# Designs tried in a protein design chat: VH-VL binders against DENN domain-containing protein C297.05. Part 20

Target 1, 138 residues: DENN domain-containing protein C297.05, of Schizosaccharomyces pombe (q9y7q7r449to586)
Amino acid sequence: VNEIPGWNDVDLYPLFRALSIPNILVLFEAALMEAKVIFLSENLGMLGYASQALLHLLYPLTWQGLYIPVLPRRLISCFEAPCSYIIGTLSYFFHMDDVPLDNIPLVVCDLDKNSVSTFGKIVRLSRSLRSKLQAHLK
Short names: E, the ipSAE of ESMFold2; O, the ipSAE of OpenDDE; V2, 0.75 times the mean of E and O plus 0.25 times the DockQ between their complexes.

## First folded at step 11 (VH-VL; framework fv_gevokizumab)

Design n7r (from n7l with heavy chain S32Q; at its last look DockQ between E and O 0.83; V2 from the best seeds 0.00; counts 0 for: pae E 4.3 > 2)
Fold by ESMFold2, look of step 11:
Structure n7r (fold): chain C 138 residues (1-138), chain A 121 residues (1-121), chain B 107 residues (1-107)
Amino acid sequence: as target 1 above (138 residues)
Amino acid sequence: QVQLQESGPGLVKPSQTLSLTCSFSGFSLSDQGVGVGWIRQPSGKGLEWLAHIYWDDDKRYNPSLESRLTISKDTSKNQVSLKITSVTAADTAVYFCARRSYWGSYSFDYWGQGTLVTVSS
Amino acid sequence: DIQMTQSTSSLSASVGDRVTITCRASQDISNYLSWYQQKPGKAVKLLIYYASSLQSGVPSRFSGSGSGTDYTLTISSLQQEDFATYFCQQYHRTPYTFGQGTKLEIK
């Protein structure tokens, strides 16, 4: 991580603490293609830390979509947005049936269980490039 | 190993309430994102989704039948129940229960064998 | 409600044949479509989800394709165990709805 400018232990640590490297790469691939990303946790701090860490993975690219690292219950209609987003919310009031499925791919990530589910098609990096990035992240 | 099994009365008289139970093993309805649903198939006809219930007691009903349906769960017993009120001959069908999870295919990935219910006087 | 139509109710084929079963939605369902296999007295089996993704444990001779409103299930080389009824189902919007089924029979 120290060999890749913008990727350092402090900024990325929340993702590496919560998720396996393969799952982190799925999130990275989703963010590169401007997909929809939902983070779930029972810990409010984790939602903020993980969302910010995903932005750091994109450096020097700038996230152009909606960015709401902690979504309150009253604003669940934000999942209806017709654009890409990174949204975090508490697990206990999240329900997938509240999320419209459209042509923009969606990734749902439970930070407490190291679980990632993909809806739609995520364009993957080549096999060789994924292997090189996984080696750098070790 | 995920398994589901339906149980029901077999024969029900018109106007009565039909009660069905789904017993399952190999997964828990206490896990976030997991649900169980009911689908029926009248003889020689297609499949009709009725309702499903999730780990958090969130319930969704087919709007055309909603006034007659009640779905409930007993997480400690690994059971989901469906009641259909005021049955008629049109409710004669094979009834299936099936698992759904948004950590998987977001489809009904495991089904029971089905139980036949006949509504006849 | 989104209507799902399988225009062919029955078709006949022989072991080894390539078979295509079609399904049409009344509106765009953005590939949120599953295919199921049903044999009498047996549990229904999920084959394909998201139009083209193969469910774990399903033989690779099954494949799905399509987009928008038109979708297909293909069996590349029929086996004896593949004679069954096949249903499509959309999960784009509630109520989730199924096609009427296509029964695949041995010649």
Scores: ipSAE 0.321, ipTM 0.778, lowest interface PAE 4.3, mean pLDDT 88
Fold by OpenDDE, look of step 11:
Order: C-alpha cells, then structure tokens, then sequence
Structure n7r (fold): chain C 138 residues (1-138), chain A 121 residues (1-121), chain B 107 residues (1-107)
C-alpha cells in the first residue's frame, strides 16, 4: 500500500474501521462505473477521510465527476446535479426525497452505521476479481 | 418481524378532525433512513399517498392535502400519528400506514392492514 | 404529478397460467417503480421494487420488467394464492402516485 504513489498522504484506516470490506467494494464498484456516491456521517472529518480514501482506491484512475467531500445544508441543491458525483454530507441534512433519481445509479453510505444502499444497477466486478481485491484489502 | 397497525375512529363527522395512529414493531424511528408514511384508498378508487415522516422528524406532505395534514411521531412508543382537519365525504377511505427506508428497497416494504374511516353526518 | 395507469382493471386467469399486468407512467420514472399485492383483510405486500428487483421472501414466479414509462408485472405460473389486486407505484418523484390496480380473478 505504501508503494502506491500518493498513498503516503492518505489514511485509509478510518474508512476501513467504519466500513466492512464488502461495503467498501460496493463503493469502489460504484466509483468505477462513475455512479453517484453519497456519504453520510455525523462526523465531518469522517466524510473527508471516506471520500479521500475512495478516490485513492481508484488509483490509477482519476475521478472525473463532481467531488464535494462535505456539502453544507445550504447547498443541498447540488444533489440535483445530473452527473456523477461523490458528495458527503451530515446525516441530519440528508433526505432521499431531496435527491432526484435518474438513470445514473446512486449509492448511499452511512459511515456511522456501516450501511450501504444502492439505487439503480451497479456494475459488479467478477467474482474472481472481487475475491482478489477483497483479499488484498484485508 | 416488521408489523404495522392502523387505528382510527371509524366514523367522523364532516368538518371535524380525523386522527389516526400507526403502531409498529420490528423497527425503530430512531434509525437513520427509516420513515413511516400514510396512504389512503377510497372505495373503488386508487391509492393516494398522504404524508411521510422520517426518523429525524422531517415531514413530507402531498401538496394537494398539505394544508389539512399533520403528521407526527412518538419514537418511544413506536407510533406515528396523522391528523386531517376539515374532513368531508371525500376523505372516506381505508387508511394505511407503511414503512420505507433508505436502506433496502426504498419502497413501502411493510404495510398495515388498513383502517376504514367513514365521514358521514 | 406523475400519473400511473393500469389500463386493465380486472383480469381472469386460471391456475398455472402466465399472467401479465401492465403499468404506464405519464413520464419517465427511471425504473423507480414498485409492484404491490393487495388482498382483503391482509397487509399490502411489496413484490417488486426498482422495476425488476424481487423483494425478499417473494416467490420467484413473480417478476418485473420495463423501463421508461412502461412496466410489466409477470406471474409465470399462477397459483391459487395469487388471486388478488395488484397495483404499481412510482417513487421517482413526490408526490408518490399509484396505479388504479388490476384485480386478478379466477376464471
């Protein structure tokens, strides 16, 4: 892990402490297909750690969508963006009814509860690749 | 096991306020992402969504009825209440409460059996 | 509001039959469509969500398909307990709206 460029500056521990490996894989798959990803937490710092960790897991791919690690309540309209995004927000500020649903899959992750919900079809990695990645992440 | 059950007055006079209660078990409205909604069905007609309340007390109403609706919850009692003011014959229906959550289908995955309310003089 | 239309209000079929029920939305609802089963005196049961996802505990003879504005519920081999009213619901946008229902009766 330390041999990967840029990983020296990223602490993955908070994410891996908060989420199970299967849930991290779902988020990874969602990001790979340029889906919408929403992180929820009561801890603003955790939002930053989670989103940054996810971006680094994509290496050597670079996220091309909207990236807002911490979205304040006043900018809730950003969820209306008709594009891929990774957005974090406080749990208290989030309601699914405020998120327009379209043909772009959406993954919502509660970092405090280790819960992931998928809206739409996420393209999954092959079983062999998933297993390999899972083993590597452990 | 998730269960919901509606209770109501059965009969209400026009212009009065209809009060309904949904009692549930198997889940909690303290859980983030969870909510309970009310849906009604007039005899021989389709279903109509009325209101929804979330774990954090955020409330959503059908715009066509919002002025007459008040939804509330008592998390400690596992109850959700709905009040409809100034009722008319048009409010005669079977009223259902149902659960939905961010986590899962995000549909109304569990329903009560419904309670009939008749508005009549 | 999004209008949901089930053009067939009632349908007669026999046990073992393949049954199809259709639902149309007034606009694209991006597969955010659920199917429910309603029986008198029983709690409404969620069968399908997101157009084609089978709810846990629901028999595999039930399936959903469609996209855009047109959706279909299929029962591959009708069983005696399947005679009921079926209705669709969109949860793409509030207010959430339902179809008028299709009553499946025994022939």
Amino acid sequence: as target 1 above (138 residues)
Amino acid sequence: QVQLQESGPGLVKPSQTLSLTCSFSGFSLSDQGVGVGWIRQPSGKGLEWLAHIYWDDDKRYNPSLESRLTISKDTSKNQVSLKITSVTAADTAVYFCARRSYWGSYSFDYWGQGTLVTVSS
Amino acid sequence: DIQMTQSTSSLSASVGDRVTITCRASQDISNYLSWYQQKPGKAVKLLIYYASSLQSGVPSRFSGSGSGTDYTLTISSLQQEDFATYFCQQYHRTPYTFGQGTKLEIK
Scores: ipSAE 0.450, ipTM 0.849, lowest interface PAE 1.3, mean pLDDT 93
ESMFold2 (binder alone), look of step 11: mean pLDDT 91; pTM 0.933

Design n7s (from n7l with heavy chain S32M; at its last fold request DockQ between E and O 0.86; V2 from the best seeds 0.00; counts 0 for: pae E 2.9 > 2)
Fold by ESMFold2, fold request of step 14:
Structure n7s (fold): chain C 138 residues (1-138), chain A 121 residues (1-121), chain B 107 residues (1-107)
Amino acid sequence: as target 1 above (138 residues)
Amino acid sequence: QVQLQESGPGLVKPSQTLSLTCSFSGFSLSDMGVGVGWIRQPSGKGLEWLAHIYWDDDKRYNPSLESRLTISKDTSKNQVSLKITSVTAADTAVYFCARRSYWGSYSFDYWGQGTLVTVSS
Amino acid sequence: DIQMTQSTSSLSASVGDRVTITCRASQDISNYLSWYQQKPGKAVKLLIYYASSLQSGVPSRFSGSGSGTDYTLTISSLQQEDFATYFCQQYHRTPYTFGQGTKLEIK
């Protein structure tokens, strides 16, 4: 069940409950290349759980960018940061027109709808490696 | 599957208010991240973005026309409306509505065929 | 506001030709640029987004390239159905703006 070192079901379960395996792989690829990641949900707990689960996917790597799993409304200017980040916010506060699009790729994930959109180009793992990871995660 | 269709008055007299309706199918403005915008094209000229509205009623207007524009939606009828007040001959154009979504290209990926509005007489 | 300029308003070409259409932004738009095709009597069609990504259902003879302020749309071998007007649009910052268009006509 837990075939990849550092990837155990307890730490990753929030992502697997919310998202398809292809979408989880997009998030993993984005995090590996230090892209920008935005999580959206109407559930505050889900924002925290998904953000933490993404960090666990990176093990043994540590996230070096901005990390705000629950962004309050007063801090929406954090989306203007010119660096990589993992930020979660409530869906009804979120407006994509408020997010600057720059040379760092961005992934936006709606945890409630299993929807993922990419802005910019995410460097994908090889086809063979992605197939192996999909088999392991299932 | 995704279709949009504009409807409008065809002919409008100067100083009146132009009212346009976009009716669409194959998507819903109840879906998070989905929006509809209006673009116009005067005869023999380029495209000009006018406004767009999203599922959560977030609205954006072209600043050059903002004082004259009002965009609204009726989610249950799959319709978006645009009003332009105090029209002049400069508002004569083909008017398009188009879908825009967070999910996908973040561009106007589906357009209606357009409706001609002439401001005259 | 970001101005989008298509320096060529009209091009003449023959079926089978390779055609390039140029678009320049007034400032860096980080590849957040789309290309559209407009034909009379048909809905406007999205061809390319993010400077080089093909929209689903668009033939592979269409390609986009460029970076910074300078972008191009290339049609590698013109077909009869490709005679149309082509517009670029930036979606880097609001207000989102279009180029003036380039009409591609039969030579």
Scores: ipSAE 0.450, ipTM 0.810, lowest interface PAE 2.9, mean pLDDT 88
Fold by OpenDDE, fold request of step 14:
Structure n7s (fold): chain C 138 residues (1-138), chain A 121 residues (1-121), chain B 107 residues (1-107)
Amino acid sequence: as target 1 above (138 residues)
Amino acid sequence: QVQLQESGPGLVKPSQTLSLTCSFSGFSLSDMGVGVGWIRQPSGKGLEWLAHIYWDDDKRYNPSLESRLTISKDTSKNQVSLKITSVTAADTAVYFCARRSYWGSYSFDYWGQGTLVTVSS
Amino acid sequence: DIQMTQSTSSLSASVGDRVTITCRASQDISNYLSWYQQKPGKAVKLLIYYASSLQSGVPSRFSGSGSGTDYTLTISSLQQEDFATYFCQQYHRTPYTFGQGTKLEIK
């Protein structure tokens, strides 16, 4: 993983402690194709770490979609956005039934239980590329 | 390993309240993203989704029946209950409960065998 | 509500046949469609989710296809145990709705 200029405060450890490498790769693939990504946790700090880490992994690509590391409850309607987004929210506030499903794939990640669920088809990296990336992430 | 089983009164009189219970095993309603829903099927007809309850006690109802439905859970007993008030002959059906989770198919991946409820005077 | 309509309510076929059942939604459901198998006295079984994803444990002779409003369940080579009723279901929006069912009978 390349260093991001000006991102000296980025800490990948929380994400890598919370999630397995395969799950991180799924999130990475989702972000690469500009899918929708939802991070769930009971810890607000984890949401910030997770989203920041994901953006870091995308370097030098810059996320072009909606980016809300910590979505307050009052803005829950943001899940209705018909565009790509990376949104983190407390598990207590999240229900899938309130998230419109469209042609944009959605990946939901429970940071507390190392669980990832994909809604839609995400473009997967080749096995070779995935293996290389996995090796670099370890 | 996942199993669900419905239980009900079999016969209910019109205008009474129908109480159904879903007992399940192999999963827990304490896990985030997990829920249990009720679906019914009149004889020779299609399926109708009635209600759903999630791990955090969030409840979703079919708008067409919401005023008559009450879904609840007892996590410690691995049970989900459904009450239907003011029943009529139209409520005669086989009632199913089924699991749904954010993780996996996000569809009803495991069902009970159903319990027949007949509304008759 | 989204209306789900299956191509036929009943279908006769023989073991070894290729069988197709279609399901149409009243609006685009973005592939959020599942197929179920129902047999008397048994629990309903999930076969396909997200239009074409095979549920674990389901034989590979089952497959799903389609997009938008039109979807198809295919059994490549019908087996004796496949005679049952099949339902499609959309979970794109609540209330979730089902097709009327297609009973697959032995010819």
Scores: ipSAE 0.670, ipTM 0.894, lowest interface PAE 0.9, mean pLDDT 94
ESMFold2, look of step 11: ipSAE 0.320; ipTM 0.775
ESMFold2 (binder alone), look of step 11: mean pLDDT 91; pTM 0.923
OpenDDE, look of step 11: ipSAE 0.531; ipTM 0.862
ESMFold2, look of step 12: ipSAE 0.285; ipTM 0.739
ESMFold2 (binder alone), look of step 12: mean pLDDT 91; pTM 0.931
OpenDDE, look of step 12: ipSAE 0.557; ipTM 0.876
ESMFold2, fold request of step 14: ipSAE 0.384, 0.392; ipTM 0.775, 0.788
ESMFold2 (binder alone), fold request of step 14: mean pLDDT 91, 91, 91; pTM 0.928, 0.931, 0.932
OpenDDE, fold request of step 14: ipSAE 0.646, 0.669; ipTM 0.891, 0.894

Design n7t (from n7l with light chain T94Y; at its last look DockQ between E and O 0.81; V2 from the best seeds 0.00; counts 0 for: pae E 4.7 > 2)
Fold by OpenDDE, look of step 11:
Structure n7t (fold): chain C 138 residues (1-138), chain A 121 residues (1-121), chain B 107 residues (1-107)
Amino acid sequence: as target 1 above (138 residues)
Amino acid sequence: QVQLQESGPGLVKPSQTLSLTCSFSGFSLSDSGVGVGWIRQPSGKGLEWLAHIYWDDDKRYNPSLESRLTISKDTSKNQVSLKITSVTAADTAVYFCARRSYWGSYSFDYWGQGTLVTVSS
Amino acid sequence: DIQMTQSTSSLSASVGDRVTITCRASQDISNYLSWYQQKPGKAVKLLIYYASSLQSGVPSRFSGSGSGTDYTLTISSLQQEDFATYFCQQYHRYPYTFGQGTKLEIK
């Protein structure tokens, strides 16, 4: 996993410790279709680990959307961006009402609770591919 | 199992303050993303959203009634309260409380059975 | 405020019928529309959220469709327990607003 060029410092362990494989797959699918992804945690470090891990899983694809691993409260207006994004923020300060609702699917993940919520239709991988990927991630 | 139950005075006189309580189980308002809202329904009419309170004590009110509404929570007791001041006959309705959470439908996924409040002299 | 309109206040149908209830918003609500079932003496039940997502535990005969301002609730084969009042609700913007309801009665 760490053999990917330029990703020697990427550690997937924190993400896989925090989230179940099914939830990680949902996030992966969301990222593949360039949905909106919001990571929530009480630990700022965890936000960094999670978002970086997700980007790593996309290899060799490169994320083309907005990427803000840690969004401070003062910049909550960034959620108003009418584009795909991966944004992390402190769970206590996050309100879904601050996120404008549009036709772009949104996945919200609480890293501390291993919870994922989907708003909109996420394109899912085939059962066979999902199973294969799941087996590989274990 | 998520459950909510409303309680109220049943009868209130005009100009008085109506106090309602929502007692719930199966979830906690200490959990981020969770909230409880109040909705009312006059007899033979549609539903009207009144107020909502989140886990972090953030509150939302219907602008048409905001000046008369106060929503609060007691997380330790799993209760949400709503006060309506200066009530009139127009406030006669069945009052419901309902849960709403980021983690799920993000809509009112569980409701109480409602409590009837009649405003009359 | 966003106005929600259910053009049909009451509808008569028979068991086994396909029933469709419509709801229109005064502006685009981007599929943030829920359908509820109300029966006397019982808690209001969420049926559909986000226009077409079936709430857990709800029979598959219920379905939602639509986009923009126009939405529909469909019961593919009406059952006896489905006679009730149905409400739509937008949660796109505060204040949240409901349709006036459609009462589904037995023919």
Scores: ipSAE 0.561, ipTM 0.870, lowest interface PAE 1.0, mean pLDDT 94
Fold by ESMFold2, look of step 11:
Structure n7t (fold): chain C 138 residues (1-138), chain A 121 residues (1-121), chain B 107 residues (1-107)
Amino acid sequence: as target 1 above (138 residues)
Amino acid sequence: QVQLQESGPGLVKPSQTLSLTCSFSGFSLSDSGVGVGWIRQPSGKGLEWLAHIYWDDDKRYNPSLESRLTISKDTSKNQVSLKITSVTAADTAVYFCARRSYWGSYSFDYWGQGTLVTVSS
Amino acid sequence: DIQMTQSTSSLSASVGDRVTITCRASQDISNYLSWYQQKPGKAVKLLIYYASSLQSGVPSRFSGSGSGTDYTLTISSLQQEDFATYFCQQYHRYPYTFGQGTKLEIK
């Protein structure tokens, strides 16, 4: 596999600092299928950096869904949106019951713990393609 | 190794309060996204979800029983307690506690063996 | 409340048989369904979540399928240890509700 544009950029560093490569690939697969992505952290800066890094991984694709890298508590109803999104919020006021489980798959990622949970079915890249991408990213 | 164990009074008289305790190990309610719930089963019948409580003290109750249920936790002791007020013979059941977490199946992935509670005059 | 119905309360089978157990929801639950195994005096065991995802440590002879309102648990080659009662549960909306159970007995 030739070098993928943008995947060697320093703007991806926040994701690689926080998450294992397998977890980053799950986020990438979710974003490619326009799933719902929630980032959690106690650090507001990390929410912004990780959200932007995920967008950078999608290059040259443009994210068309809702994008709120730092969601304040008063807007928690945005999780109810019936469309794809990338939303970051502080861990301490996040509750999974605020997020309806519908037919659009959801990925919840805690950036402080390298934890990823998937709700619904994420269409995975082929095993061979994932192995090639993992080798490239190392 | 995740383990849960229920303890309860065995026998309770009608109109009294039933108190149950779930003691667990192998995980902590200080861990974000983690909770413990209670499910019961009358003899020869199906399972009924009662309540659960999460690490952040968020609580959910089965609406049909909500007015009679109180769930609480003691994180330092690794315990969750359930109280059922004004019990009747219909509350005779095996009571289970079980773990639920955002970071896995989002289902009750580990259960205790259950404790029988009989409500008898 | 979403009602979960397991139309068969008891099922007889022999070791080696392929067994199916069905579960029907009163409304679409979007595959947010789990299957549990219960034996007397033992901790209940989670087998399947999200309709078809196998829980870690569960033998691969167990599988789940279905969508919408109709779901199935399949045991491809029944073992002696699989004789138990099986429950489905939806976790699409509160309150979480269970089917009444299907008891799998030795024929």
Scores: ipSAE 0.279, ipTM 0.760, lowest interface PAE 4.7, mean pLDDT 87
ESMFold2 (binder alone), look of step 11: mean pLDDT 91; pTM 0.929

Design n7u (from n7l with heavy chain S105K; at its last look DockQ between E and O 0.06; V2 from the best seeds 0.00; counts 0 for: pae E 9.6 > 2, placed apart)
Fold by ESMFold2, look of step 11:
Structure n7u (fold): chain C 138 residues (1-138), chain A 121 residues (1-121), chain B 107 residues (1-107)
Amino acid sequence: as target 1 above (138 residues)
Amino acid sequence: QVQLQESGPGLVKPSQTLSLTCSFSGFSLSDSGVGVGWIRQPSGKGLEWLAHIYWDDDKRYNPSLESRLTISKDTSKNQVSLKITSVTAADTAVYFCARRSYWGKYSFDYWGQGTLVTVSS
Amino acid sequence: DIQMTQSTSSLSASVGDRVTITCRASQDISNYLSWYQQKPGKAVKLLIYYASSLQSGVPSRFSGSGSGTDYTLTISSLQQEDFATYFCQQYHRTPYTFGQGTKLEIK
């Protein structure tokens, strides 16, 4: 009864295995403001699991942007979309020069390195709310 | 501290290949998201981006010069090299190397002091 | 290619003046614009990135503003060391292109 509705440890575990809690909160804030989110990994399964875990983190909100958890190399032009997205791709062929920088903020997350980089301004949750969420997730 | 230093031949004859080396310290091309690029400035003229190379060996070239440019790196020596084939007097310029980091900033945040290359018979 | 235009090639000013330098892009660059300072015999310095974000170690008298196609660098109170040439540069799409430069000279 003390749990946040829709947050299931099994559904979120792939994200918590790969990333620190502060980095997960940055992804959560980015998704809430409908930013562009790119997941990188050399593990194809991890791309799918992390992308789905981010969607579960948003419950009961639904993601309404572009969603491509595993993007093949020939479709790399999808990063040019002028809308919010969650896209995962293999680290090997990803390059930032393929991603136009727009007024929509961008977050790039390397799941293999626990690395989250932001481009543009991410709207932060209040410090009180961040502290409560961080304590809950520990 | 991040520092970059260009070295080059000073004088090159027309039709030859110009070879430039950027030696750097304070960062490594083993660092994800880090690259080094080349920019030139002809005397009394503006800056022109030539090429850059990233830690994962991804390379980008200015399309107007791409057929003449080759960029390469030696991560163990902290060096990046640029070759320009078939040079003409139009290639006379000060050549700069600069660091590019796309994980935090997307600009050229640190530059060398430049090296003058003159193409003359 | 995205063309970057600095319509003023030189400005004369005195120490203590407020100076603005403008830059226009041929198409929307979504604030992905940097300002650089170039002095003879010195390394080029990054001043401003993302149109308005101040690079570490750059004095607060420098500021950037603008959006879309129109961007401005402002120096609020000129110092002797600020006499230099200033370039804008877009990093929205390759090839990355620079303005022609604006030389800030002692009047």
Scores: ipSAE 0.006, ipTM 0.617, lowest interface PAE 9.6, mean pLDDT 85
Fold by OpenDDE, look of step 11:
Parts: structure tokens; sequence; C-alpha cells
Structure n7u (fold): chain C 138 residues (1-138), chain A 121 residues (1-121), chain B 107 residues (1-107)
């Protein structure tokens, strides 16, 4: 993985420790197509690490959507944003009822359970490309 | 220890308003993340969620019944109330209240024993 | 609304048996699935929440598994007090919905 200028301190280890490679690939695919991504965890640090790692994986692409590594409860309405976003929030404050589903695909990732749920259609990488990427990530 | 207890009229006439009260102990609706919900079960049928209310007065209703439901809380009395207007025989059921956490991973972790309400002329 | 369907409405088993009850959601509910035990005249008891988390005070013979749309409640070794009705519930989206229930009866 290439280094992002100014992001030399990005640590990918927490994300790869929390999630399986297949789940990371789903998140990567979601981010590539500028979907909505929600990270859930009981650990605030994990939210930061996960989102930063995902952005790092996108290099040299730059995320153009809304980026909120840690969303507090008082700003829950941000999930209603009609745009692409990467938002992390504590599992304690998360309800899918607060997240409207629209034409933008949504991926919800629970970092504590190594689970990824997809709502809408995510454009997937080809098997060959996925395999190559998977091998590269290992 | 957490406990919930439902109370209701037992019998209600059609078109009248059904009032239910949930009295609880062992927790408070002043506690962040705490909520109380209502679920009913007609005889021989499945469970149906009706509504719930959270500590911050956030209210959620079953859309199929929302127009007839009003949920409220009295934090000082540790009570949650539910009103159902224009009742019919279809509203005959055992009504349960249960504690629910806003913390999404937690569901209804404590239930009352339920109170039977019969709608009949 | 999200439809919840349990594998069977009734099941006969003996003490000591391994029992499995399945629950299927009409859409992905992202592990927001609870299992309850209901006995006549008793308060409904939460057994499992978030698909696989054991509620405090619940015997370890109870376990939950699954993801997406398919979930399973397992009783590793059935005890006499476990004969009851079990139902699943999704709380992923309102309105929250329940399975029809599975009555576990003694064989």
Amino acid sequence: as target 1 above (138 residues)
Amino acid sequence: QVQLQESGPGLVKPSQTLSLTCSFSGFSLSDSGVGVGWIRQPSGKGLEWLAHIYWDDDKRYNPSLESRLTISKDTSKNQVSLKITSVTAADTAVYFCARRSYWGKYSFDYWGQGTLVTVSS
Amino acid sequence: DIQMTQSTSSLSASVGDRVTITCRASQDISNYLSWYQQKPGKAVKLLIYYASSLQSGVPSRFSGSGSGTDYTLTISSLQQEDFATYFCQQYHRTPYTFGQGTKLEIK
C-alpha cells in the first residue's frame, strides 16, 4: 500500500485485526463507488483507526464525501445527508431507523463483530482483481 | 432488580380509548439510553410491537397503528402510559411493557407479565 | 415491514437433546436479532441479543448464531425447565417484528 503524503502515521493494523480481508474489500469497494459507509464500535479509537485506514487504502484516490470519524449522538441527523459519507459512531447510539435508505448504497460495518451489511448494490471488483488485492493486503 | 408491571382496564367498549400504564422499578427513565416499549399479543397470535419511548422523550410508533397510539412517560413516577383510541375487537390482546435500551445492540431485556384487555360491547 | 419466520411452530424433544430453532428475516437485519423465552404466566425472558450475545443470567447452554437474514438459537443440552415457547425479534428497523414462535414440547 502506497503512503499518503502527510499520513505516515496511519496504522492499518487495527483495521486488519478487527476485520477479515473479505470485509475490508467490501468496504474498499463501497468507498470506491462513493457509497455511504458507517463504522460502528464501542471503542472510539477503533472508529478513528478504521476510517483512516479505509482512506489510506483508497490512495491515490481522495475521498470526496462527508467524513466524520466519530459522530456524536447530538449530530445523528448527519445520517440523513443525501450524499456519500464515511461516518463512525458508537454502537451505543446507533439505530438504523435514523439512517434513511436512498439511491446511494450503504455499508454498515460493526468493527467489534467483524460484520458488514450492505444495503443497495455495491459494485464489486472482478474476481481476479479481488484476488490480487487480497493477496496484496495479506 | 428490574421489574415492570402493566395495568389496564381489563374490559373496554368498542370506539373507546384504551389506557394502559406501565409501572417499573430498578431503573429510571432519567437514565440515558433507557426506554420502555409496549408489545401486545392477541390470543393464539404472534407478538406485535406497538410503541416505545426513550429517556429523552423520543417516541417510536408502529406505523400501522400510529394514528391511534399515544405514548408518554412520567419519569417522576417511573411510569409509561399508552393510549389507544377507537378500539375494536382486533385490539383484544395481552399487553406487555418492556424495557428497551437506545443502545442499538440491546433489545427488550425485561418484560412485565402482561395485562389482558378485552374489547367487547 | 420486515417479516420474521421461524423454522417451525412446534418441536418435540427430550431432556438432554440438542435443540436448534431457526429464524429468517425478509431482509438483512445486521445482527439486530433477539431470542426470547415465553412461559405461561411468566414474564418474557430475553435469552440472546444482537444475534449471539448471551443475556446476563441466562445459562450457557443457550447460544445464538447467524448473520444477515438467517439466525439460529441453540440449546446444547435441553433441560426440563426449557420447555417453553421461543420467538425471535428483529429490532433493526421499526416496526420491530417478531417470529411466530416455536413451542418446544416434551417428547
Scores: ipSAE 0.046, ipTM 0.727, lowest interface PAE 4.3, mean pLDDT 91
ESMFold2 (binder alone), look of step 11: mean pLDDT 91; pTM 0.936

